# VHH binders against Mucin-19 (Muc19), part 10

Target 1, 175 residues: Mucin-19 (Muc19), of Mus musculus (Mouse) (q6pze0r851to1025)
Amino acid sequence: STCHVYGEGHFRTFDGESYSFDGLCQYTFLEDYCGQENGTFRILIESVPCCENGLTCSRKVIVTFQDQNIILQDGKVTAVQTAESTDCRERSANLYSIHTVGLYLIVKLLNGIILIWDKYTKVSVILDPSWQNKVCGLCGNNNGDLKDDFTTRHSSVAAGALEFANSWKTSQECS
Key: E = the ipSAE of ESMFold2; O = the ipSAE of OpenDDE; V2 = 0.75 times the mean of E and O plus 0.25 times the DockQ between their complexes.

## First folded at step 2 (VHH)

Design c03 (from b03, 14 letters changed; framework vhh_7sr4_2; at its last look DockQ between E and O 0.01; V2 from the best seeds 0.00; counts 0 for: pae E 17.7 > 2, off the site)
Fold by ESMFold2, look of step 2:
Structure c03 (fold): chain B 175 residues (1-175), chain A 120 residues (1-120)
Amino acid sequence: as target 1 above (175 residues)
Amino acid sequence: EVKLVESGGGLVQPGGSLRLSCAASGFTFSSYDMGWYRQTPGKQRDLVAYITSGGSTKYGDSVKGRFTISRDNTKNTVYLQMNSLKPEDTAVYYCARGEYLWDSSGFDYWGQGTQVTVSS
């Protein structure tokens, strides 16, 4: 299944719901924490405004996966290991891979998640079927049911995209 | 409202040149991929060329080396310079705002089209 965002916040969820939201904060694009502390990954997203006209010029994507912090920004991918590993044979190269295919930069995680970025505003995520009904965020819950795609961080179904998307801010202090 | 308006089509002799223009409005032009597609009656639309928001280009096999796509983000305009035109290039040419997915390509908006006719 595939979720993506492009332009000034045009989203399509894993289950096919389309909506627009161009918030200026950091939001959870996709995660498996879903209100708990025992998740395994997060994909966070920020809109980067143009300095020339104040509209979205790019996106910054932050992937937290195990002890890796992978940042997609300014047309580049930077990976930083956040915790010291005692097993040097399980270095970060075994946890993810970074490739280019045509115009896209691709980050493949060992857990079956593929992140695709055009180096500008378009970000796509592909999940293997094992993630069905195990994720949450701006991409929806991947359960095949469009009527609950606007499930908030608090497990309620919002009536509209604004309430839904604002519930996924990573900091409530952001205006 | 997203709006794409093509211009520059017409009748031209084989070996001639045309430049198509597409004026875009209603969205942040610099953030989107743009493309030119063409359609011969009774056939599906074919990719002619596209240009990403970052300026990278791709061309259909039959037009490589003859056509050049470009964009001017200050004028919200995408261009198609068509050189060495052949009768097989005769088609309606559509400007499109596109999504380029990793395993699929397409567009979510297109214009009304402009006719290009190459005849001897």
Scores: ipSAE 0.000, ipTM 0.111, lowest interface PAE 16.4, mean pLDDT 76
Fold by OpenDDE, look of step 2:
Structure c03 (fold): chain B 175 residues (1-175), chain A 120 residues (1-120)
Amino acid sequence: as target 1 above (175 residues)
Amino acid sequence: EVKLVESGGGLVQPGGSLRLSCAASGFTFSSYDMGWYRQTPGKQRDLVAYITSGGSTKYGDSVKGRFTISRDNTKNTVYLQMNSLKPEDTAVYYCARGEYLWDSSGFDYWGQGTQVTVSS
């Protein structure tokens, strides 16, 4: 299953729901916390506006997986370890891999998640089938039913894209 | 039905400029990567430029700095601005669609092409 975002906030969820939303905040693109304290990964996205017209020119992506933060920004990838360790490079190598193919940067996580970034506005996430019905965020819940793809952070189904997307803001102070 | 129609080709003198357009229909244009190729008789088709649905661009080495690929999703059109044209740029230029363009092999639909001739 694949989820996409591109352009000025065009989304395609894992279950095939399409919607548009171009907020200016940081949003949970995909995670497995889903209202619980225990989770294993989180993918956040932010829109970076163009200087000329204020339209979205790129997206910043932050991947939190285990003790690693992987930041996709300005056409580059930066990995930061969040936990104290003297073996950062070796540990990172075991948790994820990074590849560049054409214009795309590909991050493969050990947990079966693949993140694809064109270094601009296109972000895609490919899930292993094992992640069925185990995720939430702007990408939906990947349960095979697009009717409930607008499941909010509060486990309710939003009536529209705006309500849905706003529920996945990482900070309520941002509007 | 997926359709790609190129336009804007023609005869120009060396140093001149042309702007090619490719009008797309039959699919959600904004979600696809688009590209331009060119081909001369008896030779292989070569990548000129492509642009992702996210706006990232790549150019063939021979056209870098002279050509610019862009897209207008509101018009379902991809463009190729060609400046400082050279005789070696003479070819039939083809518009192409692709989903994920890891390389030039990812294109699945092509236009009929438009002739570009650069000559004194």
Scores: ipSAE 0.751, ipTM 0.883, lowest interface PAE 0.6, mean pLDDT 92
ESMFold2 (binder alone), look of step 2: mean pLDDT 80; pTM 0.802
ESMFold2, look of step 3: ipSAE 0.000; ipTM 0.115
ESMFold2 (binder alone), look of step 3: mean pLDDT 80; pTM 0.802
OpenDDE, look of step 3: ipSAE 0.694; ipTM 0.853

Design c04 (from b03 with S31D; framework vhh_7b18_3; at its last look DockQ between E and O 0.08; V2 from the best seeds 0.00; counts 0 for: pae O 7.0 > 2, placed apart)
Fold by ESMFold2, look of step 2:
Structure c04 (fold): chain B 175 residues (1-175), chain A 120 residues (1-120)
Amino acid sequence: as target 1 above (175 residues)
Amino acid sequence: QVQLVETGGGLVQPGGSLRLSCAASGFTFSDYDMGWARQVPGKGLEWVSYITSGGSTEYQDSVKGRFTISRDNAKSTVYLQMNSLKPEDTAVYYCARGEYLWDSSGFDYWGQGTQVTVSS
C-alpha cells in the first residue's frame, strides 16, 4: 500500500482517500504509536515554502526509527544515532539502506517501510502487508476502510480533512 | 480515457528554439510524472526529460542546459522548451505519462508524437 503527498499538500492515504491540506507546521505523516507508548517509529513532514511565491518548493522529512534519526532535506539524506542510546551493539546494526534511482531518493527501513522522496515536494511511503491496521497519521490507518481514514490523533473520526490534518500537528503552538 | 496530444513541432534552424506542448486529459494530471522521449531517425527510442508530480526534473546528458521541462497543472499541460537546437535533435518527440518513474523508462501512456526537424 502507498501513501503520498506532493505540491501544495495534496495527499493520498494508504486506503485511497485523497485530500488537500496546506499546513506550514510539522505533522505526523505516519507512526505506529497511535496513542500508545510502545511504538517503534515516526515519520514527520514539514512543507518548505518558495521565497518567490510562498508556495511549497520542498519538503523536509524526519524519520525516527529505533536509535536512528534520519533527515531528508535540501536534496540529501543524513542519519545520526540518537544521542540517548547507550545499548551495546552485539551485531552490525544495519537498520536502513539508502538508494538513488533516477530522481528518487529511497530509504528502506528494516521494519518493512520504504520512504521515497523526489528531492523536492513529493514524499511517498510504501508499507509491506505486515503493517495493515497498525499505523496512523496523515496517511490514514491502512485498514482498507475509507470511512475511518480521517481518524484524528485523539481517536475520533473527523468529518473533514482540515480537522483531521490539524490534529496531527506535532506542536499546537504552531498556527 | 487517457489522451496525450503533442503540439509545437516543426522546422527550425540550427541554434534556434522551439517549445513543445502536451495537452493531457482523461486522468488526474497533477498526480502523475510526465516526460518526453524522442525517436531519432535510424536509431531507437531514447528518453529526453521527465518531471515528477512533485516538480523534480531530470534530463538526458546530451540536452542538459539546452532543454527545460515544465508543467502547468491548472492547464493539464507539460512543456519542453528546446534551446540551442542542433541537427542531432531532429526526431519525433513523444509526450508520456508514468505514476512513478523509478528510472527513465517508466512511462505507461504515450502520445502520437510531433516532428522536430533541425536543418538549414
Scores: ipSAE 0.027, ipTM 0.481, lowest interface PAE 6.6, mean pLDDT 81
Fold by OpenDDE, look of step 2:
Structure c04 (fold): chain B 175 residues (1-175), chain A 120 residues (1-120)
Amino acid sequence: as target 1 above (175 residues)
Amino acid sequence: QVQLVETGGGLVQPGGSLRLSCAASGFTFSDYDMGWARQVPGKGLEWVSYITSGGSTEYQDSVKGRFTISRDNAKSTVYLQMNSLKPEDTAVYYCARGEYLWDSSGFDYWGQGTQVTVSS
């Protein structure tokens, strides 16, 4: 299953729901915490306003997986190890890989998640089948049911895209 | 069987307008993203515009502000209103269905295409 965000905030969930949201905050694109304290990964996205030519805008993506923070920004990828890690190079090699295919940067996580970034506004996430009904965020819950794709951070189903997306803000201080 | 039939192409002078239509059949139209791509002879296929099943629209930068994509689910038809046409817009325009249409790899079905020629 694949989830997409592209353009000026166009989304396609794993289950196939399409919606638009043009918020300028940071949002949970995908995670497996889903209201629980125990989770293993989190993908956050931030919208960056595009210049008139559309060539300089880039959607910022932050991937937290284990003790690694992978930041996709300004056409570049950077990795930051958390304080719990002692050997950054060795751990990074075991937890994820980064590849470039044409214009796309591909991050493959050990947990079966693949992130594809065009270094601008397009982000795709591919999940192994094992992640069925085990995720939440702007990408939906990947349970095969379109009707509940707008499940909010509070485990309710939002009536619309705005309510749904706003529920996945990482902070209430921005809009 | 899935069918996509384009109409509305033709010859127009620079600055003119055309409205393309694509009649779809053989599938649940409202469940799919629809879009338009174009191809100049000897060049690769490029996406022009798409509209998602949710009604979200996207345009190639070269056509933003000039082209408008819309859909009528009741008629299973997708439209492309093309205003302020330029010679550079000359191409065969294809209607397409897909899961994502910002890239040609996301297209799964195509029409036969309709020729659009912008010339003095």
Scores: ipSAE 0.017, ipTM 0.306, lowest interface PAE 7.0, mean pLDDT 88
ESMFold2 (binder alone), look of step 2: mean pLDDT 84; pTM 0.850

Design c05 (from b03 with S53D; framework vhh_7b18_3; at its last look DockQ between E and O 0.25; V2 from the best seeds 0.00; counts 0 for: DG spot H53, pae E 11.9 > 2)
Fold by ESMFold2, look of step 2:
Structure c05 (fold): chain B 175 residues (1-175), chain A 120 residues (1-120)
Amino acid sequence: as target 1 above (175 residues)
Amino acid sequence: QVQLVETGGGLVQPGGSLRLSCAASGFTFSSYDMGWARQVPGKGLEWVSYITDGGSTEYQDSVKGRFTISRDNAKSTVYLQMNSLKPEDTAVYYCARGEYLWDSSGFDYWGQGTQVTVSS
């Protein structure tokens, strides 16, 4: 199953729903928390506008996975340990791997999630089949049914993409 | 029906410039990666340049700094600006389309090609 976003906010969900949403805030692309405290990962996205006209020049992607914070930005990928008081970074072997293939940066997570970024606006996520019915966010819920793909952060089904996508905003202070 | 039509080839002197165009039809152009490859006499087929659907570009080392790939999604057209041409750039140039390159490193549809000849 594949979900992607590109250009000026053109999304295709895991279940094949296509919609457009060009929000300028940070949004949950997908996560497994879905109304619970015991999730294992989040993938957040932000559209980064050009100076001219506010057209989308790039996307920033933030992946939280266990105690790792992986940031895709400015054509680069960096990984840092999340905030703990220890100043020595322990090697996190096998939690993730980073590859380049042609024009793409590929981040493979141990949990069966593959993140693909073209270093510009296109972000794609491929899920192992074990993730069916276990995710939520702008990519939909991956249940094979288009009827509830617009499920908001509060578990209601929105009538349209605007209400759905804005419910996945991570900060109330962004408008 | 996917169609890729190359234009802009021809004869040019060493040091000269050409601009190749590839008009695409039969698919949603803005959703695909596009690129150029060339068939060089005696060397076979080699890739030249790619541009993703998001606008990121890549070039083979032998053409870096001389060739520039670009796309115009409104016109469904990809371009290759070739400057400082050398006799070894003589080839048939093909426009190509790809969906994702991470598992295959190749293109799935090709044009018919346009001849570029660099000689005095």
Scores: ipSAE 0.000, ipTM 0.200, lowest interface PAE 11.9, mean pLDDT 77
Fold by OpenDDE, look of step 2:
Structure c05 (fold): chain B 175 residues (1-175), chain A 120 residues (1-120)
Amino acid sequence: as target 1 above (175 residues)
Amino acid sequence: QVQLVETGGGLVQPGGSLRLSCAASGFTFSSYDMGWARQVPGKGLEWVSYITDGGSTEYQDSVKGRFTISRDNAKSTVYLQMNSLKPEDTAVYYCARGEYLWDSSGFDYWGQGTQVTVSS
């Protein structure tokens, strides 16, 4: 299953629901916490305003997986280890890999999640079938039912895209 | 069966324009990403442009600002408007379907191709 965000806030969930949202905050694109304290990964997205030519704008993506924080920004990828470690390189090699295919940057996580970034506005996430009904966020819950894709952070089903997306803000201080 | 038929190729002078069309059949057109690739004799396939099922477009750097990809789901057709053509654009252009179109290897079906020749 694949989830997409592209352009000026166009989304397609894993279950195939399409919606638009042009918020300027940071949002949970995908995670497995889903209201619980125990989770293993989180993907956050932020919109970066485009210049007039539209060629310089990019989405900022932050991937938290284990003790790794992978940041996709300004056409580049950076990785920061969040926990104390004496061998960051070895840990990174075991947890994820980064590949460049054409214009795209691909991050493959050990947990079977693939992130594809065009270094601009398009972000795609591919999940193994094992992640069925185990995720939440702007990408939906990947349970095969698009009717409940607008499940909010509070485990309710939002009536619309705006309510749904706003529920996945990482901070209430931005809009 | 999946079919992709390209049209619109031809001979044009540098600075000229062509519009390629790809008529698709045999699948739910609106559910798939569509793209264009080109191949110069003796070289490998080169990704040119693609448009997602959601309407998002991407272009190879060499054609940005000159080429425009679009689609008409009602007609099951994808287009490539090529302006300001250069001799370097000379190639066989292929219409392609794919799930992931970041590279030509992500295409799953191809047309027979249409020749585009840019020459004085």
Scores: ipSAE 0.092, ipTM 0.537, lowest interface PAE 2.6, mean pLDDT 89
ESMFold2 (binder alone), look of step 2: mean pLDDT 84; pTM 0.844

## First folded at step 3 (VHH)

Design c02 (from b03, 17 letters changed; framework vhh_7ubx_2; at its last look DockQ between E and O 0.06; V2 from the best seeds 0.00; counts 0 for: pae E 9.0 > 2, placed apart)
Fold by ESMFold2, look of step 3:
Structure c02 (fold): chain B 175 residues (1-175), chain A 120 residues (1-120)
Amino acid sequence: as target 1 above (175 residues)
Amino acid sequence: QVQLVESGGGLVQPGGSLRLSCAASGFTFSSYDMTWVRQAPGKGPEWIAYITSGGSTYRDDSTKGRFTISRDNAKNTLYLQMTSLKPEDTALYYCARGEYLWDSSGFDYRGPGTQVTVSS
């Protein structure tokens, strides 16, 4: 299962729905919280405009997974709030790995999620099959049914992409 | 019983072309992302290209656009079109389900490979 966004906000959901939404705020691309407090991860995205003409020049991606906060921006990846315990490091599997493959940055998470970023506007997320029907966000719900793919943060099905996408805004401070 | 079987390898002169195929069975091919990986003798695995279930492709820049991944979901087949082959492309090429990238212990998600040898 794959979801992606590129350019001026051209999305394709896990279930194959295509829509355009060029919001300028931070949005939930994908998460497993889905109205609950017991989720394990969030992937947030922001469009970063060019100075010259307001077109989208890049995207900032924030991945929250366990105690890791991985930020993809400015063509590079940084780990913020990454805690590594020296006394447990030898015995623990890596929680994530970062790969540079050609022009792409690839973040592989232990939970079966692969994030692929071209260092500019294109962000793709690949889900292990175990995530079927367990996610929500701008990428849809991954349940194989296009009928409810525009499910909002509040569990209603929007009639159009604008209402759907704006429901996934993370901060009401943004216009 | 996931099975992946590569074919289309062989001996080719520098500058030549090959099309590798990967026949898939034992799973719903159209629901899975797929990838090509190669391994030269004495070296670690090298990722070549990735294709999502929806058809989006990603490739390593080291091939400089000479290799193109594609899939035919109706035939349960993954392809790698290789052009302008060089001696450094000599390797065992194998296809894998996308899970291989995040679980190298998942050997069952890859095929046995097909040998590509580029030499005069």
Scores: ipSAE 0.011, ipTM 0.229, lowest interface PAE 9.0, mean pLDDT 77
Fold by OpenDDE, look of step 3:
Structure c02 (fold): chain B 175 residues (1-175), chain A 120 residues (1-120)
Amino acid sequence: as target 1 above (175 residues)
Amino acid sequence: QVQLVESGGGLVQPGGSLRLSCAASGFTFSSYDMTWVRQAPGKGPEWIAYITSGGSTYRDDSTKGRFTISRDNAKNTLYLQMTSLKPEDTALYYCARGEYLWDSSGFDYRGPGTQVTVSS
């Protein structure tokens, strides 16, 4: 299954739901926490405007997986270990790989998740089938049902895209 | 010399099926990830499916229910089984070697493509 975000905030969920949302906060694009504490990964996205006109020129992506933080920003990838990590180099070599294919920067995680970034606004996440019904966020829950794609952070189904997307802000102070 | 040659394309009616093949040579096929992409006239390249050297498959949602990617390392061949074909599936289909190839602009090696036309 594949989830996409592109342009000024056009989304296609894993289950195929399409919606538009152009927030300026940081949002949970995809995670497996889903209200629990035993999650294993999280992908956050932030829109980066070109200037004060509000147009999105790029999309910053932060991937947290195990003890690694992978930051996609300004056309570059940066890997940062968490404080809990003792040897990020050794662990990162086994946990993920970074690839550049033409315009695209690709992050392949050991857990069967592939992230593709065009270094601008387009972000795609490809999930192994094993992730069915095990994820949440702006990409939906990947359970094969379009009707509940707008499941919020609070495990309710939002009536619309705005409510849905806002629920996945990483900080409620951001508006 | 690395070479990829697609075959199996053609004219098919809606609802029909085709099986595309990609014959690989000039490299250790089993060691590489492979990708299918397509490009319709007037449209950009579209990523279809990806298969790792280990056999794990990843597919785009637009075709995942109808298209299946597979490989036969013994035959150095990549396959794309297409079913329930639709007119919108009409495109030139490419196989490409590499990691997560998304469009033709990033391909290090790809075949010349095989034309698939779905029309009543």
Scores: ipSAE 0.016, ipTM 0.314, lowest interface PAE 7.1, mean pLDDT 88
ESMFold2 (binder alone), look of step 3: mean pLDDT 78; pTM 0.779

Design d01 (framework vhh_7sr4_2; at its last look DockQ between E and O 0.01; V2 from the best seeds 0.00; counts 0 for: pae E 14.3 > 2, off the site)
Fold by ESMFold2, look of step 3:
Structure d01 (fold): chain B 175 residues (1-175), chain A 118 residues (1-118)
Amino acid sequence: as target 1 above (175 residues)
Amino acid sequence: EVKLVESGGGLVQPGGSLRLSCAASGFTFSSYDMGWYRQTPGKQRDLVAYITSGGSTKYGDSVKGRFTISRDNTKNTVYLQMNSLKPEDTAVYYCARGEYLWSGFDYWGQGTQVTVSS
C-alpha cells in the first residue's frame, strides 16, 4: 500500500482517500506511536514555499527511526544519531539504506517502510502488509476502511479533511 | 522562521578552553530540547552533548568530564563549555533543536569551526 503527497498538498492515503491540505506547519505524515509512547518511528513533513510566491517549491521530510534522525531537504539526505555514542568508530547504526534511482531518492528502513522522494514536492511511502492497522497520521490508518481514514490524533473521526489534518500538527505554536 | 546561530569557535592550543554559544529565535525556546553535534570531514555528525527542556543532560563518551552543556532560557541561548581541548576535538560544531513532542532534531545551525593545534 502507498500513501503520497505532491504539489500544493494533494494527499492520497493508504486506504485510497484523497484530499487536499497545504498547511504551512510541520505535520505527522506517518507514525506508529498513535497516542502511545512505545512507537518506533515517525515521518514528519513540512512544505517549503517559493520565496514570497506562496507556492510549494519543496518538502522537507524528517524521519525518526530508532536513534536516527534522517532529514531529506534541499535535494540531500543528512543522517544524525540522536543517542549517546559509546564507541569512537560508531557513527550510525546501519538501520537504513539510501538509494538514488534517476531523479528519485529512496530510503529503505529496516522495519519495511520505503520512503520515495523526487527531491521536490512529491513524497511517497510504501508499507508492507504487516503494518496493517498499526499506523496513523496524514496517511490514514491503513486498515482498509475509508470511513475512519480521518481519525484524528485524539482517536476521534473527523467529518472533514481540515479538522483531521490540523490535528496532526506537531506544534501548537504554528497556526 | 527558526534560527540557530553558533558563535565562539576559533583556534586554541591543546589543553585550552573555549565556550560556544547558540542564539535561538523564532520559537518558544524553553519548550525544546537542544543539542551540540560535531562533524569532521567525511564523517557523520557525532553527539557532543544535549540538554532537555527540563535541564537533564547527556554527553558523548569522548567529551564526558571535559565539556559542559547549559542553557539560559531568559537569553534563549545554549552554551557548550569546552575544557582540556585535544586535537581530536577539531571539528565543525553544530547547534540543533529537538522536536517539540518527539526525540530527534529538526533544525540546525550553520556550524562554527573549532581548531585545536599547537
Scores: ipSAE 0.000, ipTM 0.200, lowest interface PAE 14.3, mean pLDDT 78
Fold by OpenDDE, look of step 3:
Structure d01 (fold): chain B 175 residues (1-175), chain A 118 residues (1-118)
Amino acid sequence: as target 1 above (175 residues)
Amino acid sequence: EVKLVESGGGLVQPGGSLRLSCAASGFTFSSYDMGWYRQTPGKQRDLVAYITSGGSTKYGDSVKGRFTISRDNTKNTVYLQMNSLKPEDTAVYYCARGEYLWSGFDYWGQGTQVTVSS
């Protein structure tokens, strides 16, 4: 299943719900924490406005997976390790791979998640079937039910896209 | 039904300009990558320009700096602005839809003839 965002905040969830939201904060695009402490990954997104007209020109993506932080920004990929152990560095080399195919940067995580970025506004995430009903965020919960895609950070179903998206702000101080 | 209809082709002198349009219907236009190809009789079809749904663009080497691909999602239309046209730009130009550049194109227009001649 595939989730994506593009343009001025056009989203399509894994279950096929389409909605529009154009916030300027940082949002949880996809994670497996979902209110628990035992999560394994988190993908955050931020819209980058154009200097000229205020439209969205790009999106910054931050991937946290185990001890790795992968940042997609300014058409580039950077990776930062949180652990300094030599053993962890060797393990980290097998945790993800980065590929450039045409206009796209592709990040493949060991856990079966694929992130695709066109270096502009388009961000896609592909999940293998093993992630069914195990994720949350702006991409929905991937449970096959479109009706509950607007499940908020607080485990309630929002009435609209704005309420839903705002619940997934990483900081409530951002408006 | 998915449909792509090209327009704006014609005869132009070297150094002139043309603007091609491709009107799309039958699908969610804004979700798809769009491309322009061109082909001459007996030759392969070559990529002229590509634009992602996210706005990223790519150009063939021979048209870089002269051609500009853009899209208007409100009109379900992709454009190709062609400036400083050369005789070697003469071809049938095709509009195409694709999910990703590497995935190929699944729908094509009928094409529009561009002729650059003195």
Scores: ipSAE 0.526, ipTM 0.797, lowest interface PAE 0.9, mean pLDDT 92
ESMFold2 (binder alone), look of step 3: mean pLDDT 82; pTM 0.821

